# Miniprotein binders against q53ft3: the designs that were tried, part 172

Target 1, 195 residues: q53ft3
Amino acid sequence: MFGCLVAGRLVQTAAQQVAEDKFVFDLPDYESINHVVVFMLGTIPFPEGMGGSVYFSYPDSNGMPVWQLLGFVTNGKPSAIFKISGLKSGEGSQHPFGAMNIVRTPSVAQIGISVELLDSMAQQTPVGNAAVSSVDSFTQFTQKMLDNFYNFASSFAVSQAQMTPSPSEMFIPANVVLKWYENFQRRLAQNPLFW
Short names: E, the ipSAE of ESMFold2; O, the ipSAE of OpenDDE; V2, 0.75 times the mean of E and O plus 0.25 times the DockQ between their complexes.

## First folded at step 19 (miniprotein)

Design ta13 (at its last look DockQ between E and O 0.55; V2 from the best seeds 0.69)
Fold by ESMFold2, look of step 19:
Order: C-alpha cells, then sequence, then structure tokens
Structure ta13 (fold): chain B 195 residues (1-195), chain A 97 residues (1-97)
C-alpha cells in the first residue's frame, strides 16, 4: 500500500503490517538519514474519509521507542517528504503505536503509518519543521523516486540467455521499466501536478 | 489564567489554519476542510474564554472568516479561500498579542 524512500538506499515497498490499520518500515543506520519520503504505491487507496498519520520512531539509550508525528499522507496528497535529522534527539509525543504489540529492534528506527479517520488526523499536530513544503518538494521527490526506482529495477536486469526458469514467478521486461520512466519524466516536465 | 489559555488556543487555531492553507496549496481540499472545521471548534473554545469586547469581536470575525472559507470550498471556489484564511490568521495574531 505504501512506499518508503531514503536517498542512497533501496526503496522499500513491503511495509511490515503490524495491525489491520498499522504499517511499519525499518530504517537501519537511522543516524545517517536526514530525509525520508513516504508515499502511496497507488495499488490500494485509503477508504473514503480515511488517511494516514506518519510517525518516526527511534530507540533511546535504553532501547525504548520514542515516537514523533511527522505529518500525513492522504488520497489527495499521496506523498510527502519529511526531515528527520532534527528529531533524532527530540522528546516523544502521543502516538497510536504504543498500544500495539510491535516487535522493535533497539538499534533501528522506524517509520509508522496509522490509517485513521481524516477528522481524527485533523486534530493531530505534527512536530515542528518535519514536513518539507509543497509542490517544489513533490517535483524533486518525484524525480528522485523515478531515478531510484529505475536504478533499482535496472540492477536486476538479465539478458534472455541468463534467465533460469522460475515458473512460480512473474517477470517484467527491463525495457518496460525504461519506457515507464521516460514517459513519466516527460509528463512531469509538462505538468508537475498531472498525477 | 484565562488569558494564557486563550493565547494557547489562538496559537493552535492559527497553526491549524496555516496547515489548512498548505493542504489547499497541495490540492487536498477534503482534508483542508476538516482541518478548518477543527480550527472552528478551537475558535468556539476561545469565544467562551473571551473577557473583553475586543476579544469577542476578533474571535467572531475569525469564526465568520473560517466559515466563509468552508462555504467557498463547498462551492468549488478554492482560489478565494486563501485570502480569507490569511485574514483569520492575522486576527488570531492580534488576539495573541
Amino acid sequence: as target 1 above (195 residues)
Amino acid sequence: SDREELIELAERAAFKLEMALQWLADGDKEFAKRIIEYAIRLLREIEELATTPEEEEIVEQAIEAAQEALQLLEQGKPDEVEEILQEAIELLEELIQ
């Protein structure tokens, strides 16, 4: 349902679902991360009247999680860039993940996404300066996501002669990824808001 | 004190109206509308705490501006909403002083 991207790392597209309405991405070596991009994959939208509250969690010196609300994603704004470098030593805030039995690794930070009513989300207040502003940021995010996705997918390209039969798996020809990348970049340059 | 509580609520309401402006600029009118509705609830709490005619007048004007913004969003006229919400934010800044 969701993706998570950090510059210089593989995009994560398989969140750990810890409850019907709660999703988590692990962020190892979190101290080197300044920004995180959270986005909807587009396969499953939020139900009507719902959206996602996005949290950042890091372990304190005792390995206990410290959670902070970064902001939101919705069907109407399906991606956001969050600056987390200023949050790694901050105090925790009220959050919905403490009531769940989430398995946590003390040395790994996490991005948590809680699917909630828009009315409930409207009452929540993100920590200051977490969300990076607006349409210019979305254009940069989109370009960086496209570059990352293309580089990731291309790193697995093999020629027909290198293929081993795997009858239970589906494959996508590598040129489909390139074509999608080129078409998307062209459309984004024409209208940054076409999506 | 009631004045300190009023200021804290006004700061929260102003933050929510600014947040709504950001969400409108990002093109999510539905979530912006819900944020404005919550801001109006905060303004109603401020109205209960207001002790001077000046405070009462400012809060009433802020509520009217926020309600007009909701009406314009319902009419599909979001371009007019930005100026009206900015006026409401300025009113709340006067209240905080």
Scores: ipSAE 0.711, ipTM 0.893, lowest interface PAE 0.9, mean pLDDT 80
Fold by OpenDDE base, look of step 19:
Structure ta13 (fold): chain B 195 residues (1-195), chain A 97 residues (1-97)
Amino acid sequence: as target 1 above (195 residues)
Amino acid sequence: SDREELIELAERAAFKLEMALQWLADGDKEFAKRIIEYAIRLLREIEELATTPEEEEIVEQAIEAAQEALQLLEQGKPDEVEEILQEAIELLEELIQ
């Protein structure tokens, strides 16, 4: 039902189902993790009127798990990016996982997803700054990627006068790249999730 | 005190309305509606705690704004909701001052 992605790591698509309505991903070496993406796999939607509360758990100074509400995923927003790097000193919140004897390795953080009523979720308060605006983050990420690509491509730009004939090579006019870039930006601005 | 409780609820309501705005921006109208509905419940609680005509008026205006936002969402006009929710948030901020 859910997937979890940490940059530079393999995607996790097999959550530990600890209850009918609760799923857990283990995050080893969590100290190096800045952001986590939680997403629905698209195989099973939330039931009508339900969504998922996303929690992060890390061991406190005493080795006790501290759970914090990061945010939510829904059928309407099936993926979300959460910043967890700044949460290490945060206060714990009420969490639905406390009653569960989840086998936990102290060095491993966890992402917990609780399937809950939207009305209940609406009453919950995520920890501040954990939820990264998907639009902003994606836009920023995409923009950075685009900029990187453009910069990379443009670094190879030569005038026709500077071109060495290479009949075996295909050349792309810089204007094509620029047009692509502009079109992509336009589409991104219209719908950041157009892809 | 009643005033402290009112302020706490107002802060919470404002936060919820901000959250609703974010979820609207993210494209989930349904959850945004649920959040606004909850915010309205909070506003009703604030209304009960209001002790001055000014507070009552501010809260009532916030409720009206939030209700209008819901109506607009139901009408499929999410683009018009942002301004109204911002108004409600500003009203709540005024209430806290």
Scores: ipSAE 0.770, ipTM 0.928, lowest interface PAE 0.5, mean pLDDT 86
ESMFold2 (binder alone), look of step 19: mean pLDDT 87; pTM 0.872

Design ta14 (at its last read DockQ between E and O 0.37; V2 from the best seeds 0.64)
Fold by ESMFold2, fold request of step 21:
Structure ta14 (fold): chain B 195 residues (1-195), chain A 97 residues (1-97)
Amino acid sequence: as target 1 above (195 residues)
Amino acid sequence: SDREELIELAERAAFKLEMALQWLGDGDPEFAKRIIEYAIRLLREIEELATTPEEEEIVEQAIEAAQEALQLLEQGKPDEVEEILQEAIELLEELIQ
């Protein structure tokens, strides 16, 4: 019914159903994860008047699960991006002897989805800044990709005096890349979904 | 105290109205409507705690704005509710200060 995606990992589409109305995805090595996407596969919608509350669970320093409400998915918004990087106790400050004696211990977090009434979900309050607007997240990702491309392309810039004759190669004037960059930024600021 | 409880409820109501705006922007007016309905229940609790004419007027105006937003959503007019909800949020922020 649900999928779970982390950038750079295989998508998970086979949630473990732990109750009639509760589904779980395991997230191994969760300390390296900053964002998770939760989405409906589209094969089975929520019943009328219901939706999904999305939770993040990680083991605390004693190994006990800590559950936090990230936000919601519904038939009207069947996917959402959640930031989890600020919710993990394992990424906090290290003691001096802890940092100098680094040990990697595998740990598994979970994404939980609880199917609930919309009226009940409306009363719940997600943890601060966990839910990321799809438009805002898209804009930030796109801006970073834009900056990455511009920095990469500009690293190959040469002046006409520095140009080596190479009749078999095609060249692009550097100002074309700059104009594209500036135009793209302007259009993105006006309409993040123009593309 | 009644004033401290009123402020806590006003903060919760304002948060819920902001959440409703986010869900409207994400294209789910049905869930946004449920959030506004809950916010109105919070505003009714604030109304019971209000003790000054200024507090009473602020919460009354916030309830009227939230009810108007809810009616527009029932009519299928989600584009018309943004400024109305922003006004309600601003009123609650005045109540909190």
Scores: ipSAE 0.730, ipTM 0.897, lowest interface PAE 0.8, mean pLDDT 78
Fold by OpenDDE base, look of step 19:
Formats: structure tokens, C-alpha cells, sequence
Structure ta14 (fold): chain B 195 residues (1-195), chain A 97 residues (1-97)
């Protein structure tokens, strides 16, 4: 139902379902994580009138889990980016995961998603600055990702004259990558959520 | 005190209306509606705590604005909602002063 993405890491699509309405992702080495993307996989929508409250858990100085509400995902907004790097000293909030025996490794943070009524979610207050608002941050993230990819790919670019014949290898012309990049940027500019 | 409680509720209501604006911007009018509905409930609580005619008037106007916003959303006119919600927020800010 949900996916979790940390930059530079593999996407997680297999959440631990700890309850019928609760899902948890483990985030190892959480101290190096600045942002987390939580998204719906698109396989199963929220039931009508329901959405997801997204929580972050990290160990406090005593090793006890501190849960904080990051924000929400809904059918209408099936993905969100959250900044977690500044949450280490935050105050804990009420969380739906407290009663659950979630095996926790002290060095591992967790993203928890609780499927809840929209009306209930509306009453909740996310921690400040966790939800990286809107289109701009997403665009920035995507742009950085694209730039990173382009830079990576371009670093391998050689002219045909510089190529060593390798008949067993497939080559992609750099202009194809550039064209893809440009097209992607255009689409992103038109609709940041086109993907 | 009642005044302190009123201020706290007003701050919360303002926050919720701001959140509604954000979610409207994100393209989820349904959730925005739910947030506005909750904000209206908060406003009703504030109304009960109001002790002066001025406070009562401000809260009443905020409720009307929020209700209008909700109605517009129900009518599928989200583009017209931002200004109205902003007005409600400003009213609440006035109430907090």
C-alpha cells in the first residue's frame, strides 16, 4: 500500500504491517537522512473518508522511541516529502504506535503510517517544518535527482572517436539522455506530479 | 483564564485554516474541507468563550467566512476559497491581539 524513499537508498515498498491499519518502515542510519518521501503505491487507495497519518520515530537520549507526526497522505495527495533531520530534539506527540510491540533497534528510526479517518487527521497537528510543502520542494528534489543522474551519466560520456569497440555493450547516445532530461523537466514544469 | 483559552483556540483555528489552504494548494479539496469543518468547530468554541461584543463579532465573521469557504468547496470552486480563508485567518489574528 505504501512506499518509502530515502535519497540515495533503495525504495522500500514492503512495509511491515503491524496492524490492520498501521504500517512501519525501518530507516537505518537515520542520522544521515534529511528527507523522506512517503507515497502510496497506487495498488490500494484509502477507503472513502480515510487517509494516512505519517509519523517518525527516533530514539531519544534514553533510547526510548519518540514519535512525531510529520504530516499526511491522502488519495488526493498520495505522496509527501518530510524533513526529518531537524526532529532529533523535538517533543514527542501522541502516536498510534505506542501500544504496539514494535521491535526497535536503537540505531534505526521508523516511519509509521496510520490509516485514519480524515476527520481525525484534521484534528491532528504535525510538528512544525516537517512537511516540506508543495510543488516547490518536490520540484527541487526531482530536479536534484535529475541533475544527479545527468551528471552521473554524462561523466561516462565519450565521443565516438574515443570509444573502444565493445560489441557486447549497448550504448545510449548522450543526446538521448539530454532529450529525456529536457522532456522530463518540461513535464515537471507543467505538472510536478506527472509521475 | 477564559481569555487564555480563547487565544489558544484562536491560534489553533488559524493554524487549521492555514493548513486547509495548504491542502487546497496540494489539490486535495476533500481533506481541506474536513480541516475547515474542524476549524468551524473550534470557532464555535471560541464563540462560546467570547465575552465582548467585539470578540463575538469577529468570531461570527470568521465562522461566516469559513462556512462560505466550505460552501464554495462543495460547489467545486476552490479558486475562490483562498481569499476567504485568508480573511478568516486575519480575523482570528485580530482576535488574538
Amino acid sequence: as target 1 above (195 residues)
Amino acid sequence: SDREELIELAERAAFKLEMALQWLGDGDPEFAKRIIEYAIRLLREIEELATTPEEEEIVEQAIEAAQEALQLLEQGKPDEVEEILQEAIELLEELIQ
Scores: ipSAE 0.765, ipTM 0.926, lowest interface PAE 0.5, mean pLDDT 86
ESMFold2, look of step 19: ipSAE 0.669; ipTM 0.882
ESMFold2 (binder alone), look of step 19: mean pLDDT 88; pTM 0.877
OpenDDE base, second read of step 20: ipSAE 0.758; ipTM 0.923
ESMFold2, fold request of step 21: ipSAE 0.688, 0.718; ipTM 0.885, 0.893
ESMFold2 (binder alone), fold request of step 21: mean pLDDT 88, 88, 87; pTM 0.875, 0.877, 0.875
OpenDDE base, fold request of step 21: ipSAE 0.746, 0.744, 0.744; ipTM 0.919, 0.918, 0.919
ESMFold2, last read: ipSAE 0.716, 0.709, 0.717; ipTM 0.897, 0.892, 0.896
ESMFold2 (binder alone), last read: mean pLDDT 88, 88, 88; pTM 0.877, 0.876, 0.877
OpenDDE base, last read: ipSAE 0.747, 0.738, 0.747; ipTM 0.918, 0.918, 0.919

Design ta15 (at its last look DockQ between E and O 0.72; V2 from the best seeds 0.72)
Fold by ESMFold2, look of step 19:
Parts: sequence; structure tokens; C-alpha cells
Structure ta15 (fold): chain B 195 residues (1-195), chain A 97 residues (1-97)
Amino acid sequence: as target 1 above (195 residues)
Amino acid sequence: SDREELIELAERAAFKLRMALQWLADGDPEFAKRIIEYAIRLLREIEELATTPEEEEIVEQAIEAAQEALQLLEQGKPDEVEEILQEAIELLEELIQ
């Protein structure tokens, strides 16, 4: 019903169903993970009036799970990106996975999804800054991509007096690239979706 | 104390109204509506704790704004809700101070 994606890893689409309404993904080597994407596969929607509360869990020093509410996915917003890098030092929160005796390896965290009533989800309070806005995430990713492109292209800049004699090699004047970069940043800041 | 509980409820209500704004921006007005409904429940609890005319007036205005936002969402006008919810949040921030 759900998928889980971490950058640089294969997407997980086979959640461990630990109850009729509860699903879990394992995250090995969780300390290297900064963000996780949780999404609905699209084959089975939530029942009417229901959605999913998304939790992150890591083992404490004794191997006991520490669960924190990241946020939600719904039929109206079927995917979300969550920042988890700052949560590994946090204390636990109230959670619906409490009575389940799930054996956990010390280096493995978990993402838990609990299918619940929207009215119940509305009363829950996610940990701060876990959920990343789709617009904010797109804007930040695009800005980093533009910075990377500009820095990469600029690392090859030469003056005409310094150019090597290689007539088959193409060069781009740095000021043209800079103008494009500055114009794109301005347009993106005005409307992140202009493209 | 009653003042400390009132402030805690006001902080929770303001957080929920900001959360509703985010869910509207994300394109899910159904969940945003349920969040606003819960925020109104918190505001009614604040109303029960209010002991000064200033506190009572602030809460009354915040409830009115949140109820107007719900009406606009029921009319399919989510774009008109942002300013109204922001006004309610500002009222709650005055209450917290």
C-alpha cells in the first residue's frame, strides 16, 4: 500500500504489516540518513475519512524503540518527505505501536505508518521540522542544483588570453552562464512552479 | 495555573492553525478542515479558562475567524482562507504574550 525511499537506496515497496492498520519499513544504517520519502503506491487508497500517521523509530542505548511522529500522508497528499537527521537525539513521544513486541537490530531504525481516522490525526502534533513542504523542498533542491551547476561550470572558466589552442573544444563565456543563473534564481524566487 | 494552561492551549491552537494553512497550501482542504475543527475545540477550552475581558475578547475573535475559514472551505474557496487564519494566529500570539 506504501512505499519508502531514501536517496541512494532502492525503493522499498514491501512494508512489514505488523497489524491490520499498521505498516513498518526497516531503515538499516539510519545514522547516515537525513531524509526519507513516504508515499502511497496508488493500488489501495485509504478508506473514506482515514489517512496515515507516519512515525520514525530508532533504538535507544538499550535497544528499546523510541518513536516520534513525523507527520501524515492522506489521499489528498499521498506523498511526503520527512527530515529525520535531527530526530536521532530526541526523546520518544506517545505512539500507537506501543504494545507490539517487534524485535529490532540496534543499528536499524523504522518508519511506521498507522492507518487512522482523519479526525484523530488532526489532534496529533508532529515533531517540529520533520515534514518538508513540497514547495520548500522543490525550491531548496532546485537552488542547490543551480549552485552546483554554476560552481561546476565556473571551475572551468578561463580568460581568452589563457585559452589553449584546441579548435574542436567548445567554451562558454562565464558571463552568459552567470546571467542565466541569476535570472533563473530570480524567477524561481518569484514563482517556484514557473517552469 | 489557569493562565499557564490558557497559554499552552493557545500555543497548541496557533500551531494547529499554521498546520492547517500548510495543508491548504499542499492541496488537501479536507484534512485542513478537520485540523481547523480541532483548533476550534482548543479555542473553546481557552474560552472556558479566560478570566479577563481582554482574554475573552481575543478568544471570541479567534473563534469567529476560524469559523469563517471553515465556512469558506465548505464553499470551495480555500484561496480566501489564508488571511483569515493568519488573523486568528496573530490574535492567539497576543494571548500568549
Scores: ipSAE 0.692, ipTM 0.887, lowest interface PAE 0.9, mean pLDDT 80
Fold by OpenDDE base, look of step 19:
Structure ta15 (fold): chain B 195 residues (1-195), chain A 97 residues (1-97)
Amino acid sequence: as target 1 above (195 residues)
Amino acid sequence: SDREELIELAERAAFKLRMALQWLADGDPEFAKRIIEYAIRLLREIEELATTPEEEEIVEQAIEAAQEALQLLEQGKPDEVEEILQEAIELLEELIQ
């Protein structure tokens, strides 16, 4: 039902189902993690009127798990990016995972997803700044990627007069790259999740 | 005190309305509606705690704004909701001052 993605790591698509309505991902070496993406796999939607509360758990100074509400995923917003790097000093919140004997390794953080009523979720207060506006962050990320690509590609740009004939090589006009960039930006602006 | 409770609720309501705005921006009007509905409940609680005509008026205006936002969402007009919710947030901020 859910996937979890940490940059530079393999995507996790097999959550530990700890209850009918609760799923957990283990995050080893969580200290190096800045952002986590939680997403629906698209195989099973939330039931009508339901969504997912996304929690992060890390061990406190005493080794006790501290759970914090990061935010939410819904059928309407099936993926979300959360910043977890700044949460290490945060206060724990009420969490639905406390009553569960989740086998936890102290060095491993966890992402917990609780399937809940939207009305209940609406009453919950995520920790501040954990939820990265998907639109802004993705737009920024994509924009940075695009800029990086454009800068990279443009660094190889030569005029026809400067070209050394290489019949074995294919050349892409810079205008094609620019058009692609512009089109991509336009699509991104229209729908940041168009991809 | 009643005033402290009022302020706390107002802060919470404002937070919820800001959250609703974010969820609208994220393309989920359904959840945004649920958030606004909850915010209205908070506003009703604030209304009960209001002790001055000014507070009562501010809260009532915030409720009206939130209700209008819901109506617009139900009508499929999310683009018109942002300004109204922002107004409600500003009203709540006035209440906290």
Scores: ipSAE 0.761, ipTM 0.925, lowest interface PAE 0.5, mean pLDDT 86
ESMFold2 (binder alone), look of step 19: mean pLDDT 88; pTM 0.886
OpenDDE base, second read of step 20: ipSAE 0.743; ipTM 0.919

Design ta16 (at its last look DockQ between E and O 0.54; V2 from the best seeds 0.69)
Fold by ESMFold2, look of step 19:
Structure ta16 (fold): chain B 195 residues (1-195), chain A 97 residues (1-97)
Amino acid sequence: as target 1 above (195 residues)
Amino acid sequence: SDREELIRLAERAAYKLEMALQWLADGDPDFAKRIIEYAIRLLREIEELATTPEEEEIVEQAIEAAQEALQLLEQGKPDEVEEILQEAIELLEELIQ
């Protein structure tokens, strides 16, 4: 139902569903992440009168989860960019995700999405200025993520002479990635909301 | 005290009106309307705590501004809402001072 995108990483489209109305994405090596994009895939909209509250969770010094409300996504605004770079030591907020005494892997954070009534969401207060709501800022962040993805993928490029057989893996030609990158940049520059 | 609670509610209401402005700018007037409706409920609580005629007048003006903003949104005129909500926020800042 949801996607999660971090600059320089592959998009995640398969959230872990932890309840009928709760979805989670894992973010390994979260300390290197400055921004996260959460978006609806478009296959299943929120039911009428509902939307999504978006949370960020990181482990504290004892490995216990600390959850913070980042903001919201709705059918009217189905994507949002959240800044998480300053949240590593912030206060937790009231949250719907499980017991507070669960010990977790120290380097893995999570993005949680809870499907809730819009009227309930209107009463919630996100932490700080986590949400990045400008279309111009979204376009610039997305462009940076595209650049980072291309640079990362291309750093693994090898010539055919350098390849070692690896039958348990699949490979794609680097040119395919470049063509996709160029096409996506062009479309994004023409219409930031084309997706 | 009642004055401290009035200030906390005024800070929260002002925050919610700022949030509504942001959601209008992002193109979701339906969620913005729900945020403004919640802000009006906070303003009604402030009205119950007001102890001076000045406080009562300020809160009533803020309520009227927020209700006008809702009416403009119902008419499909979101561009006229920004100034009205900003005036409501300034009134709430007077209560907080």
Scores: ipSAE 0.706, ipTM 0.893, lowest interface PAE 0.9, mean pLDDT 80
Fold by OpenDDE base, look of step 19:
Structure ta16 (fold): chain B 195 residues (1-195), chain A 97 residues (1-97)
Amino acid sequence: as target 1 above (195 residues)
Amino acid sequence: SDREELIRLAERAAYKLEMALQWLADGDPDFAKRIIEYAIRLLREIEELATTPEEEEIVEQAIEAAQEALQLLEQGKPDEVEEILQEAIELLEELIQ
């Protein structure tokens, strides 16, 4: 039902189902993780009127699990990015996983997803700044990627007068790259999820 | 105190309306509606705690704005909701001052 993605790591698509309505992903070496993506696999939607509350758990200084509500996923928003790097000093929140003897390794954090009523979820308060606006983060990421690409490509730009004939090579006019960049930016601005 | 509770609820309501805006932006008007509905419940609680005509008026206006937002969402007009919710948030901020 759910997937979990950490940058530079393999995608996790096999959550541990700890209850009918609760799923857990283990995150080894969580101290190196800045962001986590939680997403629906698309195989099973939430039932009508239900969504998922996404929690993060890390061991506190005493080795006790601290659970914090990161945010939500829904059928309408089936994926979300959460920043977890700043949560290490946060206070624990009420969480639905407390009664579960989840075998925890002290070095392993967990992402927990609880399937809940949307009306209940609406009453919950995620920890501040955990939910990264998908639009903003993606826009920023994409913009950075675009800028990086543009800068990279432009560094190779030469005038026709500077070109050394290489009949075996294909050349792309810089204007094409620029147009692509502009079009991409426009599409991104219109719909950050156009891709 | 009742005033402290009013402020607490107002802050919470404002937060929820901001959250609703975010969820609208994320493309989930359904969940946004649920959030707004909850915010309205909070606003009703605030209304009960209001002690001055000014507070009552501010809260009532916020409720009206939130209800209008819901109506617009039900009509499939999410683009018109942002301004109205911002108004409601501003009203709540006035209430907290």
Scores: ipSAE 0.773, ipTM 0.929, lowest interface PAE 0.5, mean pLDDT 87
ESMFold2 (binder alone), look of step 19: mean pLDDT 88; pTM 0.884

Design ta17 (at its last look DockQ between E and O 0.50; V2 from the best seeds 0.68)
Fold by ESMFold2, look of step 19:
Structure ta17 (fold): chain B 195 residues (1-195), chain A 97 residues (1-97)
Amino acid sequence: as target 1 above (195 residues)
Amino acid sequence: SDREELIRLAERAAYKLEMALQWLADGDPQFARRIIEYAIRLLREIEELATTPEEEEIVEQAIEAAQEALQLLEQGKPDEVEEILQEAIELLEELIQ
């Protein structure tokens, strides 16, 4: 339902679903990460009246997760860029993920997405300055992310001779990815904030 | 104590109105509307705490501005909301001082 992207890394599109309404991405070597992009894949929208609260979690000195609210994604704004470089020593916040019953390495952080009522999300306050608000920085970061996504998706291109016939699996022709990339770039050049 | 709580609520309400402006600029008036509705709930709590005519007048004007913003969003006029919410935020800043 969601994607998670860090510059210079492969995009993650297979979130770990830890509950019906909760999704998690692992971020190994999180100390080297300054920004993360969270976006909806477009296959499953939020139900009407719902949206996603986005959290960042890192292990504290005892290895226990510390969760911080970064912000939100909604059907009306299905992607967001978050700065996490200043949050790795911050104070935790109230969060809906509870105590996760998994053992994690000390160098792995997580991005958590909780599907919640928009009215509940409206009452929540993200940690300060997590969301990136500069148009110039947003445009440059988005361009780098789109290039990475195109390169990633193209690596899964399958020729007709290489296709595995399976009625339960769906494939994307490489031309569809290119068309999406070109259309997105055109729209960005016209309005960097159209997304 | 009541003055301290009033200031805390006013700071939170102002923050929420600024958040609503950002979500309008990002093109999501549905979520912005929900944020403004919550801000109005905070303003009504401030109204209960207000003890001076100046405080009562400021809160009343802020509520009227936020309610007008909701009406404009309902009418599909999000571009007209920015100045009205900015006025409400300035009123709350006066209340905090």
Scores: ipSAE 0.698, ipTM 0.891, lowest interface PAE 0.9, mean pLDDT 80
Fold by OpenDDE base, look of step 19:
Structure ta17 (fold): chain B 195 residues (1-195), chain A 97 residues (1-97)
Amino acid sequence: as target 1 above (195 residues)
Amino acid sequence: SDREELIRLAERAAYKLEMALQWLADGDPQFARRIIEYAIRLLREIEELATTPEEEEIVEQAIEAAQEALQLLEQGKPDEVEEILQEAIELLEELIQ
């Protein structure tokens, strides 16, 4: 039903089902994880009027699990990106996993997904800054990447007067790069998911 | 105090409406609707705590805005909801000043 993705790691598609409505992914070496993607596999949708509350659990200084609500996934938004790097020092929240005997290893964090009523989910408050807007994050990332590329390319820009004849080399006018950049930005602004 | 509770609820309601906007932007009007519905419940609680005509009017306007948002969502017009929810949020911000 669910998948979990950490950058640079293999995708996890086999959650531990700890209850009929609760699923858990183990995240080893969680201290190195900045973001987690949780997504529906597309095989089984949420029942009508239901979605998923996504929690993160890490051991506190005493080794006790601290659960925090990251956000939500729904049939309408079947994937979400969560930033977890800043949560390691946070306070726990109420969570639906407390009554469950979840086998935990001290070095492993967990992503928990609880299938819940949308009405219930609507009343819950995720921890601040955990949910990353997919659109905003992508836009920001893309913009940073574009800027990086442009800056890199422009650093090699020379005037014709500065050019050393190199017949074997091809040159791209800086204006072409700029036009590409502008066009890409426009497309990105129109549809961040145009790619 | 009642005033403190009013402010707390107003902040929460504003947060929920902002969340609704985000979920609309994310393409899930169904969940956004549920959030707005909950926000309206909060607004009703605030209404009960209001002690001045000004507070009452602000809350009432916020409720009307939120209800209009729901109607628009039901009509399949999510694009028209943003401005209305923003208005409701601004009203709530006024309430907590």
Scores: ipSAE 0.772, ipTM 0.929, lowest interface PAE 0.5, mean pLDDT 87
ESMFold2 (binder alone), look of step 19: mean pLDDT 88; pTM 0.884

Design ta18 (at its last look DockQ between E and O 0.51; V2 from the best seeds 0.68)
Fold by ESMFold2, look of step 19:
Structure ta18 (fold): chain B 195 residues (1-195), chain A 97 residues (1-97)
Amino acid sequence: as target 1 above (195 residues)
Amino acid sequence: SDREELIRLAERAAFKLRMALQWLEDGDPEFAKRIIEYAIRLLREIEELATTPEEEEIVEQAIEAAQEALQLLEQGKPDEVEEILQEAIELLEELIQ
């Protein structure tokens, strides 16, 4: 129950589950990506004493995956921004994804999330400057989410014209979400910690 | 050598204590406590490698600081932990030099 966001792209919320405790997002055209946001969707927390180790993988010149530990997400810090632009030629690290049947495309990078004990995560060492500070992460995450939500809401203009009766369906007019987007964006610019 | 291993462990322990400080600042004292607990295990290994009274005193003081930090976190006092962990980090940096 994770999300993955890259600036200028739609949020990914449908991770490929490659094991009961391992989830993967594909990042096509990874060479143009500088930052990735990883976050918990908020529907299911980690079990007590557990958290998520977050890895980045890119294919080397032979198409072989090179995995690097970016950092962590936990119930206490459920989102993080990772800088990956400096990692695309880096050295691989120890990781739990090596022998699994992960869909590997030579031109596509991946974000892997492994659900692990907090005690095990505490012993792991992320690569260099991958993690962005929590204050910077909150501001950048919120701005990227607002932009992506606006793009998502624009797609509902088509769905609104094709609305059909359904007890499980709720629809929001596009202008309402646009007003919310503009208002929240102004508040965030005025006070990044207003919440 | 034992000195090379001691330095390696001290560098790793200092890194972990800095990581714990960052996670406290990020608002996750539970994960910070687990990182400090691991750092204490590294400090115990350093203690076994120490060969001079100066080395033994430095690592003993670092352990006491890290244990005090854990106690304060259990009491819900994360704001008081920062200076204590920074003292432990400085002690480890002396050991590395």
Scores: ipSAE 0.702, ipTM 0.893, lowest interface PAE 0.9, mean pLDDT 79
Fold by OpenDDE base, look of step 19:
Structure ta18 (fold): chain B 195 residues (1-195), chain A 97 residues (1-97)
Amino acid sequence: as target 1 above (195 residues)
Amino acid sequence: SDREELIRLAERAAFKLRMALQWLEDGDPEFAKRIIEYAIRLLREIEELATTPEEEEIVEQAIEAAQEALQLLEQGKPDEVEEILQEAIELLEELIQ
């Protein structure tokens, strides 16, 4: 039902279902994680009138889990990006996972998704700094990544006159990279979550 | 105190209305609607705590704005909701001052 993505890591699509309405992803080495993407796999939508509350759990200084509400996902917004790097010093909130005997490894943070009524979710208050602004932040992030890649690739661009024959090497025309970039930008603009 | 509670609730209501705006922007009018509905409930609580005619008027106007926003969403007119919700937020901010 849910996926979790950390940049530079493999996508997680196998959440631990700890209850009928609760799913947990383990995040090892969480201290190196700045952002987490939570998304619906598209296989099973939320039931009508329901969505998902997304929580983050990390061990406090005493090794006790601290849960914080990051935000929400819904059928209308099936993915969200959350900044978790700044939450390490935050205070815990009420969470739906407290009663669950979730085997925790002290060094592993967790993303918890609780399937809840939208009306209930509406009453909840996410931690203020967790929700990375919507499409814009992701678009910005992706744009930065794309720009970084393009800049990197373009830095190796040479004119034909500057080329040294190297029969063993394959060359990609810069226009192909540009075309890819433009296409990607277009797709991103249409659907920031097209990937 | 009642005043402190009023302010707390007003801040919460304003926060919720801002959330609703964000969710409208994110393309989920259904959830935005639910948030607005909750905000209206908060506004009703604030109304009960209002002690001056000015406070009562401000809260009433905020309720009207929120209700109008809700109605527009139900009518499938989310584009017209932003200004109204912003007005409600401003009213609440006035109440907090």
Scores: ipSAE 0.763, ipTM 0.925, lowest interface PAE 0.5, mean pLDDT 86
ESMFold2 (binder alone), look of step 19: mean pLDDT 88; pTM 0.885

